# VH-VL binders against Thioredoxin-like protein AAED1, chloroplastic: the designs that were tried, part 31

Target 1, 196 residues: Thioredoxin-like protein AAED1, chloroplastic, of Arabidopsis thaliana (Mouse-ear cress) (q9zuu2)
Amino acid sequence: AITGASSGAGIGKGTADSLDTVKVLDLRGNEIPISDLWKDRKAVVAFARHFGCVLCRKRAAYLAEKKDVMDASGVALVLIGPGSIDQANTFVEQTKFKGEVYADPNHASYEALEFVSGVSVTFTPKAAMKILESYMEGYRQDWKLSFMKDTVERGGWQQGGILVAGPGKDNISYIRKDKEAGDDPPVEEILKACCA
Key: E = the ipSAE of ESMFold2; O = the ipSAE of OpenDDE; V2 = 0.75 times the mean of E and O plus 0.25 times the DockQ between their complexes.

## First folded at step 20 (VH-VL; framework fv_ifinatamab)

Design t5 (from s2 with heavy chain T109Y; at its last fold request DockQ between E and O 0.48; V2 from the best seeds 0.00; counts 0 for: pae E 3.4 > 2)
Fold by ESMFold2, look of step 20:
Structure t5 (fold): chain C 196 residues (1-196), chain A 127 residues (1-127), chain B 106 residues (1-106)
Amino acid sequence: as target 1 above (196 residues)
Amino acid sequence: QVQLVQSGAEVKKPGSSVKVSCKASGGTFSWYAMHWVRQAPGQGLEWMGYIIPIFGTAYYNEKFKGRVTITADESTSTAYMELSSLRSEDTAVYYCARETYLFTRGSEYDSQYFDYWGQGTLVTVSS
Amino acid sequence: EIVLTQSPATLSLSPGERATLSCRASQSVSNMHWYQQKPGQAPRPLIYGASNRATGIPARFSGSGSGTDFTLTISSLEPEDFAVYYCQQYDSYPLTFGQGTKVEIK
């Protein structure tokens, strides 16, 4: 994880350079440079494993419970998922997520941020227990989205992360790359990075 | 009440294989990782690997990867550990242990630890 | 691989005394757990996440520490506490245990 403020050619600059050409899609299909999401405001950006993932849906809800704190600090809550705008719209319909949602069908942001992937970090003891607990709390895997061709063809083992960035295109103050499915940070860590 | 009951003690010749069973009862089997840990006489504990029955996936300590196979049968709630090419230093008590995961939202710590253990299976490798 | 070194190897004490057991890790660990093992029995969990008591563990057992140095304390030894104690880390595979500290009656 990257901590502290960056004002020059710090570590946040190198990560920001990797994102220079990355674009994501809004829910209407417009291409948005990813850095525009935090150019004029600070944002907490969650990167989902895929839009059908029960663990990602729980993380989204978990972060959304803190949206009032984020709003009070002028911080946007954003979710990016690998997949199409149709999958993103289905996610919003099913979860009622209160933050902004964008699609990254080419996985460009995941590649630029070098998020982890692999079967050994997807099917772990922690993931199994978190899925079970998520079901007991009423969250559900969308199996149709989980078996969509682009999810399966891209390995299905993609992990995500959380990024806190902005204001300013080069100002990345926090990045957490999930080590395995369901690898959630303590919420206080995110709030300290975005809202302290 | 969760119980893990293992198969009985075995005496084996060097070069042979042993397969130890671990039957779970009184709780959920499929979602919990089942680990295998061994203890040579008078020695400490050594982790061998795990299986998650619902995923059908196993993960091995590289020390044993070429010799150990861990499997599960959901229909009987039973996990198995097979160790091949036995040597005298494989003489040990073999335990199965169930992993739990504890999480409280807003906490800095999540912990995964072994909440239930089988009674152990002594495997003696002797000429 | 994270190596856990426990000290002392043997701790000879009387009932009612305070026991202090140490576990030192070769690198920083946050998921440090403690187990108790009596002769002829499987280990049982005592402490998870360095300082949290497992279900049903008496208040005389406490854990502390962070980074590389961890301590298990038994505030007043009872007869059933004379056993071997193991620390175990879950930060990195392979999962590893310390070599154990035997707490024996003096």
Scores: ipSAE 0.306, ipTM 0.716, lowest interface PAE 3.2, mean pLDDT 86
Fold by OpenDDE, fold request of step 21:
Structure t5 (fold): chain C 196 residues (1-196), chain A 127 residues (1-127), chain B 106 residues (1-106)
Amino acid sequence: as target 1 above (196 residues)
Amino acid sequence: QVQLVQSGAEVKKPGSSVKVSCKASGGTFSWYAMHWVRQAPGQGLEWMGYIIPIFGTAYYNEKFKGRVTITADESTSTAYMELSSLRSEDTAVYYCARETYLFTRGSEYDSQYFDYWGQGTLVTVSS
Amino acid sequence: EIVLTQSPATLSLSPGERATLSCRASQSVSNMHWYQQKPGQAPRPLIYGASNRATGIPARFSGSGSGTDFTLTISSLEPEDFAVYYCQQYDSYPLTFGQGTKVEIK
C-alpha cells in the first residue's frame, strides 16, 4: 500500500481480548497490564516504531502539543515503544516527552494488535520525504538507539499505530494501524476520537 | 532549479544489456525517489521502478521479471537503470523522473507525483 | 494493477476552443496526476492531486474528479497546448499511466 489509512477493524471487545495478557514496562521496569493504562481513564496511546525513530519523535511531539486539550478532557497521553526500559528512559531524556512512556521489549502489544513489519513498509518514497521534512523541522533520529542489538534483531522495521481507549478495559473506540513509516493521521482526527 | 541529465542514445543487440544514467543537479538527490519510465515509439508511458538513494532500496515493476536493476550513486547524484536480456520490444525512450511529496493542509490525501524529468535516452535494440 | 483509460484517443480542435479530456480508473484512485508531453520532449507535470496546477502551469489548465472519473480541462487552447496528455495514478504499484489523449489542430 502506498497510502496510509485508518482502520476501525477489531475495535472494541475483540481488540481488548487480544490485549488481555499483554504487559508493558514502565520506566522503572514494573510490569503493567497494558489494559490498565486505560482502565480507569481515557487514553491516547501512540505505538512507536522504536525509540530512536525520528518519525516517531515527531509524532510524539505533535501529540504532545495537544496535551492541554487532552488534559482538559481527562485524557492521558501514552507512548509505547518496542525497545528496552533504558531506551525508553533515553527517549524521555532526549525528547522531554510530557506523556507517559512504556516499553514493550517483547513486541507483545505489536503482535497482538497485528501491526505490520517489514523493510518494504519502512523504506518508502514517502517515508524518505517525511524524514527529510522532520530533519528540516529540527527533529533528529537517535542512531545509537536505532542500532542497538534488540532493535537490529527486530530489523527496525516494526510499524506502529494509534489507539484511543477507556475508561474501561474493553472500551476501545479508535484504532489506526500505520501502513508504512510516517503514516501519520491528522492530529485533528485523534482529537476527534479522544476529546470531542 | 532541479535538472536531470541523462546519458546519450544507445544501440544494442538482442540479448545484450544497457545501462542508462541520470544525473541530478540543483537540489537534494538522496531523499527523493528516482523513477524510470519508458516509452516505446508512438506508444504510451510505462513505469519500470524506482530507487531511494538514501536508503539504497529499489522497487520494480514485476513485468520486467528481474531484468531491470536500478542503482544510485549519492556521491555523484546519479541514478542508473540497467536492462538486461534486451529484446526488440525494449526499443524505447527511457526517462528518469524525480518523485516529490506534497502535503496539502486540510486535504484528505497527500500527493506524490513526478515533478522533474530527464530529457530521455533512446535505446534501440536491433539485430 | 490499476488500469487508466483515457478518452478520447484523439481530440481535434482549433485554437481558442475548450478541450475536455477524460481519465477513467478501473478502481477508485485518490492520487491522480496529469502530464503534458510535446513532440520530441519529455513529459512535464501539469496537474497533481486531481486538481492542483503544477508550478508554472497557466490558469487555463484545470483538473477535477474523484473516485474513478477524472477530467482535465483546457478552457481556451493555445497553439503550444497541442500535445499528448497522460493521466497517472499513485495509489498502488505498479504505477500506471493512461494510454494518452492527443490534442491536435483541426
Scores: ipSAE 0.797, ipTM 0.906, lowest interface PAE 0.5, mean pLDDT 93
ESMFold2 (binder alone), look of step 20: mean pLDDT 91; pTM 0.940
OpenDDE, look of step 20: ipSAE 0.684; ipTM 0.858
ESMFold2, fold request of step 21: ipSAE 0.269, 0.303, 0.299; ipTM 0.698, 0.723, 0.720
ESMFold2 (binder alone), fold request of step 21: mean pLDDT 91, 91, 91; pTM 0.939, 0.938, 0.938
OpenDDE, fold request of step 21: ipSAE 0.790, 0.795; ipTM 0.903, 0.905

Design t6 (from s2 with heavy chain T57I F103W T109Y; at its last look DockQ between E and O 0.53; V2 from the best seeds 0.00; counts 0 for: pae E 3.0 > 2, SAP .503 > .496)
Fold by OpenDDE, look of step 20:
Structure t6 (fold): chain C 196 residues (1-196), chain A 127 residues (1-127), chain B 106 residues (1-106)
Amino acid sequence: as target 1 above (196 residues)
Amino acid sequence: QVQLVQSGAEVKKPGSSVKVSCKASGGTFSWYAMHWVRQAPGQGLEWMGYIIPIFGIAYYNEKFKGRVTITADESTSTAYMELSSLRSEDTAVYYCARETYLWTRGSEYDSQYFDYWGQGTLVTVSS
Amino acid sequence: EIVLTQSPATLSLSPGERATLSCRASQSVSNMHWYQQKPGQAPRPLIYGASNRATGIPARFSGSGSGTDFTLTISSLEPEDFAVYYCQQYDSYPLTFGQGTKVEIK
């Protein structure tokens, strides 16, 4: 089956080095080194395809459902999207995501992490079904965000992933790169990585 | 129940094109990949490609080297397969087949198979 | 592409007998399915995911296997079971079918 790829624990130094110069924007527009997000704390970092993506929103939601477990473990929930600050704010407004949200309008983190990109990995039968499932579950895609210039220029082809890191800039304990849209790991896998 | 109804038999000359339709009823159309599979007389099944209507994107078996075009009209719940530069070897029954996606929670794999088939369209290519 | 080889090509049996059909893949497959096709008809799903019966499929049909070797079993053949059976993989594109096994009446 056409499924996403996962990377195991211990990627550590190489991945950290690739992210060393990467900065993201908080909702106020402040530049933050991405590694600072897990410098002094452990963090679960979800990388969205874009802020309007329904599958990304679903992912955010199922992660947020476990925020209590994360909080109990001192783990921050973070979402990063390849869009503008305005898009990020819109995302928060629409989804009421309780985790931290950052924008990466330059896709610097996505490039650094070498996330998959391509039409063929975005528009798969499986992705379509997962989208349908998401809609049946009440999630919605923001098409306006989906058609924003920066998203369109990337065609929405950029895939995301999930990272668990910290404390410590080099302490990356889990990374999963999505092979296709909707390539979500079991939440238990994330919890094991962050909170076990 | 989902039904796939295909257009009628075609007789074509070599070098011409044929366009076969597949109309879906009794279920959703846009979210399910529609595949095309052909079967030469007395032979096995050959996958040609598929389209995801909601995306409007089709994927093809490279064997056909750009001769096949799959399209979909969501408004009519109809998928189309056009095969150009027809050859005698293209004589076959052409099937549309809907892909279903099944997942088991907790499972690491998904099941994708063709749950519904059209009745088939015979395309005969002869001089 | 993943090549699926079915054996035997033809299986001649009588009603009530057990039929065992094999499908071998050129590489490991995780998503294997079986279809039944009767003369003049479209294929219909029989087994999906190696071992799951499709909707409406009688219990006498069963599938097993993993990796490269898969088996379809008909515990006791009924007259309506005489048909051609195809295995199909959905692990990678292009999607491929086996060449089919014809189960015919002895």
Scores: ipSAE 0.276, ipTM 0.735, lowest interface PAE 1.4, mean pLDDT 90
Fold by ESMFold2, look of step 20:
Structure t6 (fold): chain C 196 residues (1-196), chain A 127 residues (1-127), chain B 106 residues (1-106)
Amino acid sequence: as target 1 above (196 residues)
Amino acid sequence: QVQLVQSGAEVKKPGSSVKVSCKASGGTFSWYAMHWVRQAPGQGLEWMGYIIPIFGIAYYNEKFKGRVTITADESTSTAYMELSSLRSEDTAVYYCARETYLWTRGSEYDSQYFDYWGQGTLVTVSS
Amino acid sequence: EIVLTQSPATLSLSPGERATLSCRASQSVSNMHWYQQKPGQAPRPLIYGASNRATGIPARFSGSGSGTDFTLTISSLEPEDFAVYYCQQYDSYPLTFGQGTKVEIK
């Protein structure tokens, strides 16, 4: 298989411009320009595959373990998922995620950031092993969310990534686009980008 | 110890098909990718594709797409490879091989290699 | 498709000698593995991730290299080491093997 390790090199103004019309929904359903999430503060923004994904739930947990470091550096932790506000609220209820959560039901941010999608990058040998490892650690797939009409129709094969941006709408200092499901960076790479 | 036992040698006519089985024992079957690799007489190794039994999804080397079908039966811990429209150049030993990576915390040892191999199945395509 | 070129094609040596096998990739790879195959047998893993010995592989086997150039070294050949050795990459589909280096007794 294709190994998913990557770095945040090469970010610039073109990426910020691609996001200028993108909006996400908060948990109450209000539309928020995505760049407002880092306009006045630096943020680590994790883009989930979908809200029912066991691999994304594990990533959310491992980022949340570092929230104290992020808070000490004035950095917000944000998660965006490609689903409805109902799915986002279910995710928060089930995981107790300590960061901010937003929904992108139309995949606009994913499209603008050109995150990878496809069956062949979702159901890989590495993803299977990562799912098994996650199950052994106590994480679980939410199969109801995973097979909801919205998830299936809008891209259950969608991959995510991690963005570090702000302060300032155009200030994107790090982006990592997952190459396949379960393609997690070392957390130290993210901490270097946000907090060192 | 994990063991992969393949079906016996076969002699086939050109244009026919062959289905080789690979039964796993002594370890977890469903989560490990099972690959198929062939070796023509006196030649090197050629990767054909894999299946991940838990997903039921196969991925094929484009060279064989349209002629190869890889399946798995979780209830019997058995993977299958079927090659159709056989030609004389398909004469080879066909191996199943299990993919692993070293169990580590996080991505520290994300090396994917074939840790267990079946004994091989000779398929001879003649005349 | 990543092409792996092994050299030499055949290496004729005596027991106790040092064997050095080369594998050159057509583009940079990080997931390079080595397998040993004895006559009439399935391959077995020797080295994974360029330099890590697989389970049960003696210390006389070592791997090195990065980028496009990789080496398998057998520090002192034993009688059981006379076999064919394959490098294999897992960076890009299709997965590919080198054509093999035969290590034979002189």
Scores: ipSAE 0.329, ipTM 0.731, lowest interface PAE 3.0, mean pLDDT 86
ESMFold2 (binder alone), look of step 20: mean pLDDT 91; pTM 0.937

## First folded at step 21 (VH-VL; framework fv_ifinatamab)

Design w1 (from t5 with heavy chain Q112Y; at its last look DockQ between E and O 0.60; V2 from the best seeds 0.00; counts 0 for: pae E 5.1 > 2)
Fold by ESMFold2, look of step 21:
Structure w1 (fold): chain C 196 residues (1-196), chain A 127 residues (1-127), chain B 106 residues (1-106)
Amino acid sequence: as target 1 above (196 residues)
Amino acid sequence: QVQLVQSGAEVKKPGSSVKVSCKASGGTFSWYAMHWVRQAPGQGLEWMGYIIPIFGTAYYNEKFKGRVTITADESTSTAYMELSSLRSEDTAVYYCARETYLFTRGSEYDSYYFDYWGQGTLVTVSS
Amino acid sequence: EIVLTQSPATLSLSPGERATLSCRASQSVSNMHWYQQKPGQAPRPLIYGASNRATGIPARFSGSGSGTDFTLTISSLEPEDFAVYYCQQYDSYPLTFGQGTKVEIK
């Protein structure tokens, strides 16, 4: 298992074009062009594997620990998950996540960003150990959300990533595509991209 | 302390199958990847694959895919490796080895190595 | 597949001498590990992540290197250190081992 990361001003144009038609849903069901999330401000955007994922809940919490640094730099913290608005609202209620949360029920952003998918990158030794570590730290999987038909049919083996973008629709300065479940970058790498 | 105890030596005929067991004690079993590594007489080490018992999923070295099956039984804390269509070239000591994980958030020590090994099981394939 | 080439094949030394073992990878590797194996025994871990000593390994063992070129050093050989040493990479499946370096008594 290998961790990939990339950053730089030149990386953004092809990626931004891929996102032109992508919309996500806010918690009230309004369609939002995904680029609106960073057109007027820089944002750190975490793409979850799914809303019931213990690894994603831990990552979200660790990013939220740095929210004061992000706020001081004018940077928004955003989480996007595949699935329904109902699953997204359940995530917010269970985790008390302090960032913005959006749903991508069609996986359109995941497809546009070419995030990895598959059982062979989901059930790895690294993922097992990260899940165990997360449980020992008090994070929990929501098994109902994990086994909902919509979650499985729409890519329960979907991996996520992290995007740093904005201000400006085309200004994508950092993208990291998880190679497998639990493939976390050091949080300092993200802070360097957003806030330094 | 973790201990891995393997089943005893076996003598097999070409074309048959062998199933080697590896029983874990003194630590958690389900969450740790269990690997299988073999060593032909006088030769080096060759990785065969792993299983993660909690997931029930195995990953195989493509060289052995189609002939090897790796399984686990959580209730007995035992992993198994079965090799079919045996040939004389399969004569080797077969080891189970547990993968460890030394992760700290943001750490450069995100490395995985085999911290505990079974004693080895000699499988001899001869006519 | 990443091929690991160890040199020398055999290193004949006396107790108290410094042993230097080389492992060269066919591609850049960051997760290089070292194992020691004595006759009739399973391997045991020595060094992980190129330079970190495994639990219970004496300070005379050290690892170094990066990219494609890695070294295991035993600063002052003890009688129990005469064994075969293997490097192993965990960057890419299939996981692979070097062919081994035998450290023997001169």
Scores: ipSAE 0.062, ipTM 0.641, lowest interface PAE 5.1, mean pLDDT 85
Fold by OpenDDE, look of step 21:
Structure w1 (fold): chain C 196 residues (1-196), chain A 127 residues (1-127), chain B 106 residues (1-106)
Amino acid sequence: as target 1 above (196 residues)
Amino acid sequence: QVQLVQSGAEVKKPGSSVKVSCKASGGTFSWYAMHWVRQAPGQGLEWMGYIIPIFGTAYYNEKFKGRVTITADESTSTAYMELSSLRSEDTAVYYCARETYLFTRGSEYDSYYFDYWGQGTLVTVSS
Amino acid sequence: EIVLTQSPATLSLSPGERATLSCRASQSVSNMHWYQQKPGQAPRPLIYGASNRATGIPARFSGSGSGTDFTLTISSLEPEDFAVYYCQQYDSYPLTFGQGTKVEIK
């Protein structure tokens, strides 16, 4: 189907184990086991395509709009991008994202979670229109970040997703893998998963 | 108002190629997928493929894969459809059609349909 | 591919009469649209998303249906409504059209 069917489902222990080997970088360059992000707390984790992606920024924004609800529920809002620490910092500077931001320059978490990649799943008519809508709403693509080496090397085809996990390294209760760029679930679905 | 104006009728011999143009005006060109649909005389509509100009990415009906090439020139707001190895069965009116995406917030229901069409280009393949 | 079957092939009616056109899909479809094509003209959008009138489409046109069965209804035919009507799915590639229903003057 062209239209993305989104399903919120948990992931198996095998995937969790794979994630347990993955390190991400905080904005200061410290290596953090990704599973530690939800070890002792529940977290909503948004995986961006890249830090310059306008659709990713829009997603970050609508999640951030619900941060108060998340905070009230003791749920952390986390964004992970596949770029460098500098890209992550630029993202924060530009978007003023209020959640936690981490860089995964090796795409290790994306691989572990088996996020999809490909031209056909990235540049769809829907994606194009969503991008246009995003621009109309005031969001902007950072083309400089978009053309960074690591993004270019991946062709800009990397997809992200949304994860709700914790507390507990293996407690992954929700995962939605993006089928295409801009394949955002309703925010209510995320809130139901994290904060109901 | 968006208008799609296509190139004129073509008469081609079997084995040759034809390239049809579709110029858009009155709206944004780059962000909207441009589709090509053909219609044989007295027959229904057949989807051929599309391009998203801003991305430069095209997708094709497998039936035409290898013979059809869809391109776009953003500077002129023009989409092109080239069909090679023409056969008599390729005789048809070829249409460009712009895709519109409508999103309803809170709903999983998105709508994708062709909101504007070119006037059509008759391509006749005859020996 | 998703096959769309329209019925009837031809519908002969008089102005003022109600027209009911059917489109059946080989599998469930969430994005079904209807187009009108008059002789010598390009198709134009009529109904999108099964039940939404496209811009400029008169209220006498309505669409309904879900799953595999869809219906286009013209409550009272006007002279300009005599045309061929196509349903089209946008659920999966390749995009496909029905074979069309010709609404002709009786």
Scores: ipSAE 0.259, ipTM 0.712, lowest interface PAE 1.4, mean pLDDT 91
ESMFold2 (binder alone), look of step 21: mean pLDDT 90; pTM 0.933

Design w2 (from s2 with heavy chain G106Y S107G; at its last look DockQ between E and O 0.51; V2 from the best seeds 0.00; counts 0 for: pae E 9.4 > 2)
Fold by ESMFold2, look of step 21:
Structure w2 (fold): chain C 196 residues (1-196), chain A 127 residues (1-127), chain B 106 residues (1-106)
Amino acid sequence: as target 1 above (196 residues)
Amino acid sequence: QVQLVQSGAEVKKPGSSVKVSCKASGGTFSWYAMHWVRQAPGQGLEWMGYIIPIFGTAYYNEKFKGRVTITADESTSTAYMELSSLRSEDTAVYYCARETYLFTRYGETDSQYFDYWGQGTLVTVSS
Amino acid sequence: EIVLTQSPATLSLSPGERATLSCRASQSVSNMHWYQQKPGQAPRPLIYGASNRATGIPARFSGSGSGTDFTLTISSLEPEDFAVYYCQQYDSYPLTFGQGTKVEIK
């Protein structure tokens, strides 16, 4: 189904068709069809809320801790953020994220995947507590990236999700849409979807 | 021990405004959602909205949108609720209530219940 | 908006009896909570997440249910248990409470 299941083939056929025209930017600024990210290999694709988000930085680090498991299974780790390539490069420099990073400045992938957006799901009590926990674990919000005009204008309230797809452009085997900021699944759920 | 102490009872005329304070002590203020709940005499509980002090933004029950303003002052550990354009049906006891979470990991669906309540502030609106 | 309907409106019982209070939701809820309110006091939490006792709540209080039907049980009423009980959902904004069940001395 379009709205996130861990079961296999055909879950996102309509969703895969909606992604046909979606392009993201690599760190050099080249446009890449988003489905090319899993055309020739399976990928775990994390969609960040924005590149300055402390909760998204914690998720990125958390997934990166499992990169060896993903590599052993032939699975790529990819992060997409809804900002510019400059914001994406800043994210990579600040976090040392070991996966691939792409920018989606127009939110095209977020719209095609119908990820949640809104103030009421961004500033929730759960998000506050998860931010506190993240700060205690050493993660930090980049306030400059968080309040850049592009971030605010293009959806500071945008939520993300996690997609497992490939090999093959139509092969979307798992999609999870975050209900609110910081709505992380247990890593075991993701590993079962990609690497079991 | 977390404690919430509210400002005293108020008597107001229709059309005026009231601002109720809720001072927190004995715990972290900035990271915990502070909710406002009211109770008209002999009636049940009605949720009005919340603020998370560190974010500084509030979310409101649509019923009260445009009349209610919820704010927080981290330096004094005090939350405020202001209700404007008062009507007789706004006569109620107004409570602040702190939400708690059990954070053991990301992705856990913790219970979000109100673990500490203020003593209540009676606001009477009469002509 | 999720509407919570409590029944009965009033439950007249004697100390030592078992009280069973119902809360029915207009749609499925996973985050159902129960509060106790005595006259002139603020509510206090009893049960969270349908079945977990809040800190300091005696074992005679228990909660059960899922989906749309939830129950608060007081296994043996004590004099201090005669109060109004509210269910509350936290699945969807606006947060809503049931209208209350008054447990009173028969």
Scores: ipSAE 0.007, ipTM 0.547, lowest interface PAE 9.4, mean pLDDT 83
Fold by OpenDDE, look of step 21:
Structure w2 (fold): chain C 196 residues (1-196), chain A 127 residues (1-127), chain B 106 residues (1-106)
Amino acid sequence: as target 1 above (196 residues)
Amino acid sequence: QVQLVQSGAEVKKPGSSVKVSCKASGGTFSWYAMHWVRQAPGQGLEWMGYIIPIFGTAYYNEKFKGRVTITADESTSTAYMELSSLRSEDTAVYYCARETYLFTRYGETDSQYFDYWGQGTLVTVSS
Amino acid sequence: EIVLTQSPATLSLSPGERATLSCRASQSVSNMHWYQQKPGQAPRPLIYGASNRATGIPARFSGSGSGTDFTLTISSLEPEDFAVYYCQQYDSYPLTFGQGTKVEIK
């Protein structure tokens, strides 16, 4: 099947340095250097396409199912989305996501990590079917969030990924950049990266 | 059971355009990619492109890019393939084919294949 | 593009005989399928994922292979099995088919 390829090993110092300039917002609107999220702890960081994305929500859910394992390993579960603080809060209210949630309305982290963007990588047949599957499993896309200005302006083409980093700002041990919507790695791969 | 019913045979002149329709029934239309595949007389199968109706996005074989347009109407569960600047070499039976996916846990896809096909539409390009 | 080469081009056999069809890919393929096409009909799915029978496909049909080499086997040909068989890859765009193997009655 045509799938997004490579679960990557750690990223270089250059990317880490770029990330060091990036700030995200917590649910209260406080600016947080993104690298602080894994400065003193290890973190699994999921980057959502947007807060209304059903596939992102499904990813959040299967990661959250492993939060106990992460907690036992001292690993924080973090989700970052490119929307506003309000969107982030809505996401938490709707999904009851137990991890930490941050907003990156400027997409600064996405740019720093060079996450891909484009029509060809977003709306694939596979993505469509994954969306359908997600619905069948009880997940729902928030269309209101999907049609928010920022999401619309990006055309909904922004891809996310998964990062395992810390402790230490430059200690990025795992990165998977989504090649298409719903390009989720097996959860075991994430657990191996963060918690093995 | 899903059925794909295509429009009737067409006879076209070189340089003209043809638009073939594929109506789906008996299943969900919007979420499944509809592909177009053609077959010249006595020849093999050639993939042309696909559309995902719910997204409205199409992807094309570069061989046909610029000449082929694939569209879908969700309200009628109908996919369309328009081929312009027709040439004699475009004489073929054109098929619509639905893509099906099998998934494992966590969204892993095991297989993507064409599970249902239209009956085909013969397009003859002749002077 | 990934080129799929099927062999033989034509296979002449009698009912009851075993048919072995080959499909070779120009590069490694993880998602290979087989279709059957009878004269005047559209292709229909036969094998998906190299070795899985599509719905309604008799047990006499089997698929095997990995990497670049794939095989379709008909253990005992029935009269209705005389057709053209195509392999198809779904690893990369453009999607491609083999040129087909015609199984004809001897």
Scores: ipSAE 0.334, ipTM 0.748, lowest interface PAE 1.2, mean pLDDT 91
ESMFold2 (binder alone), look of step 21: mean pLDDT 90; pTM 0.930

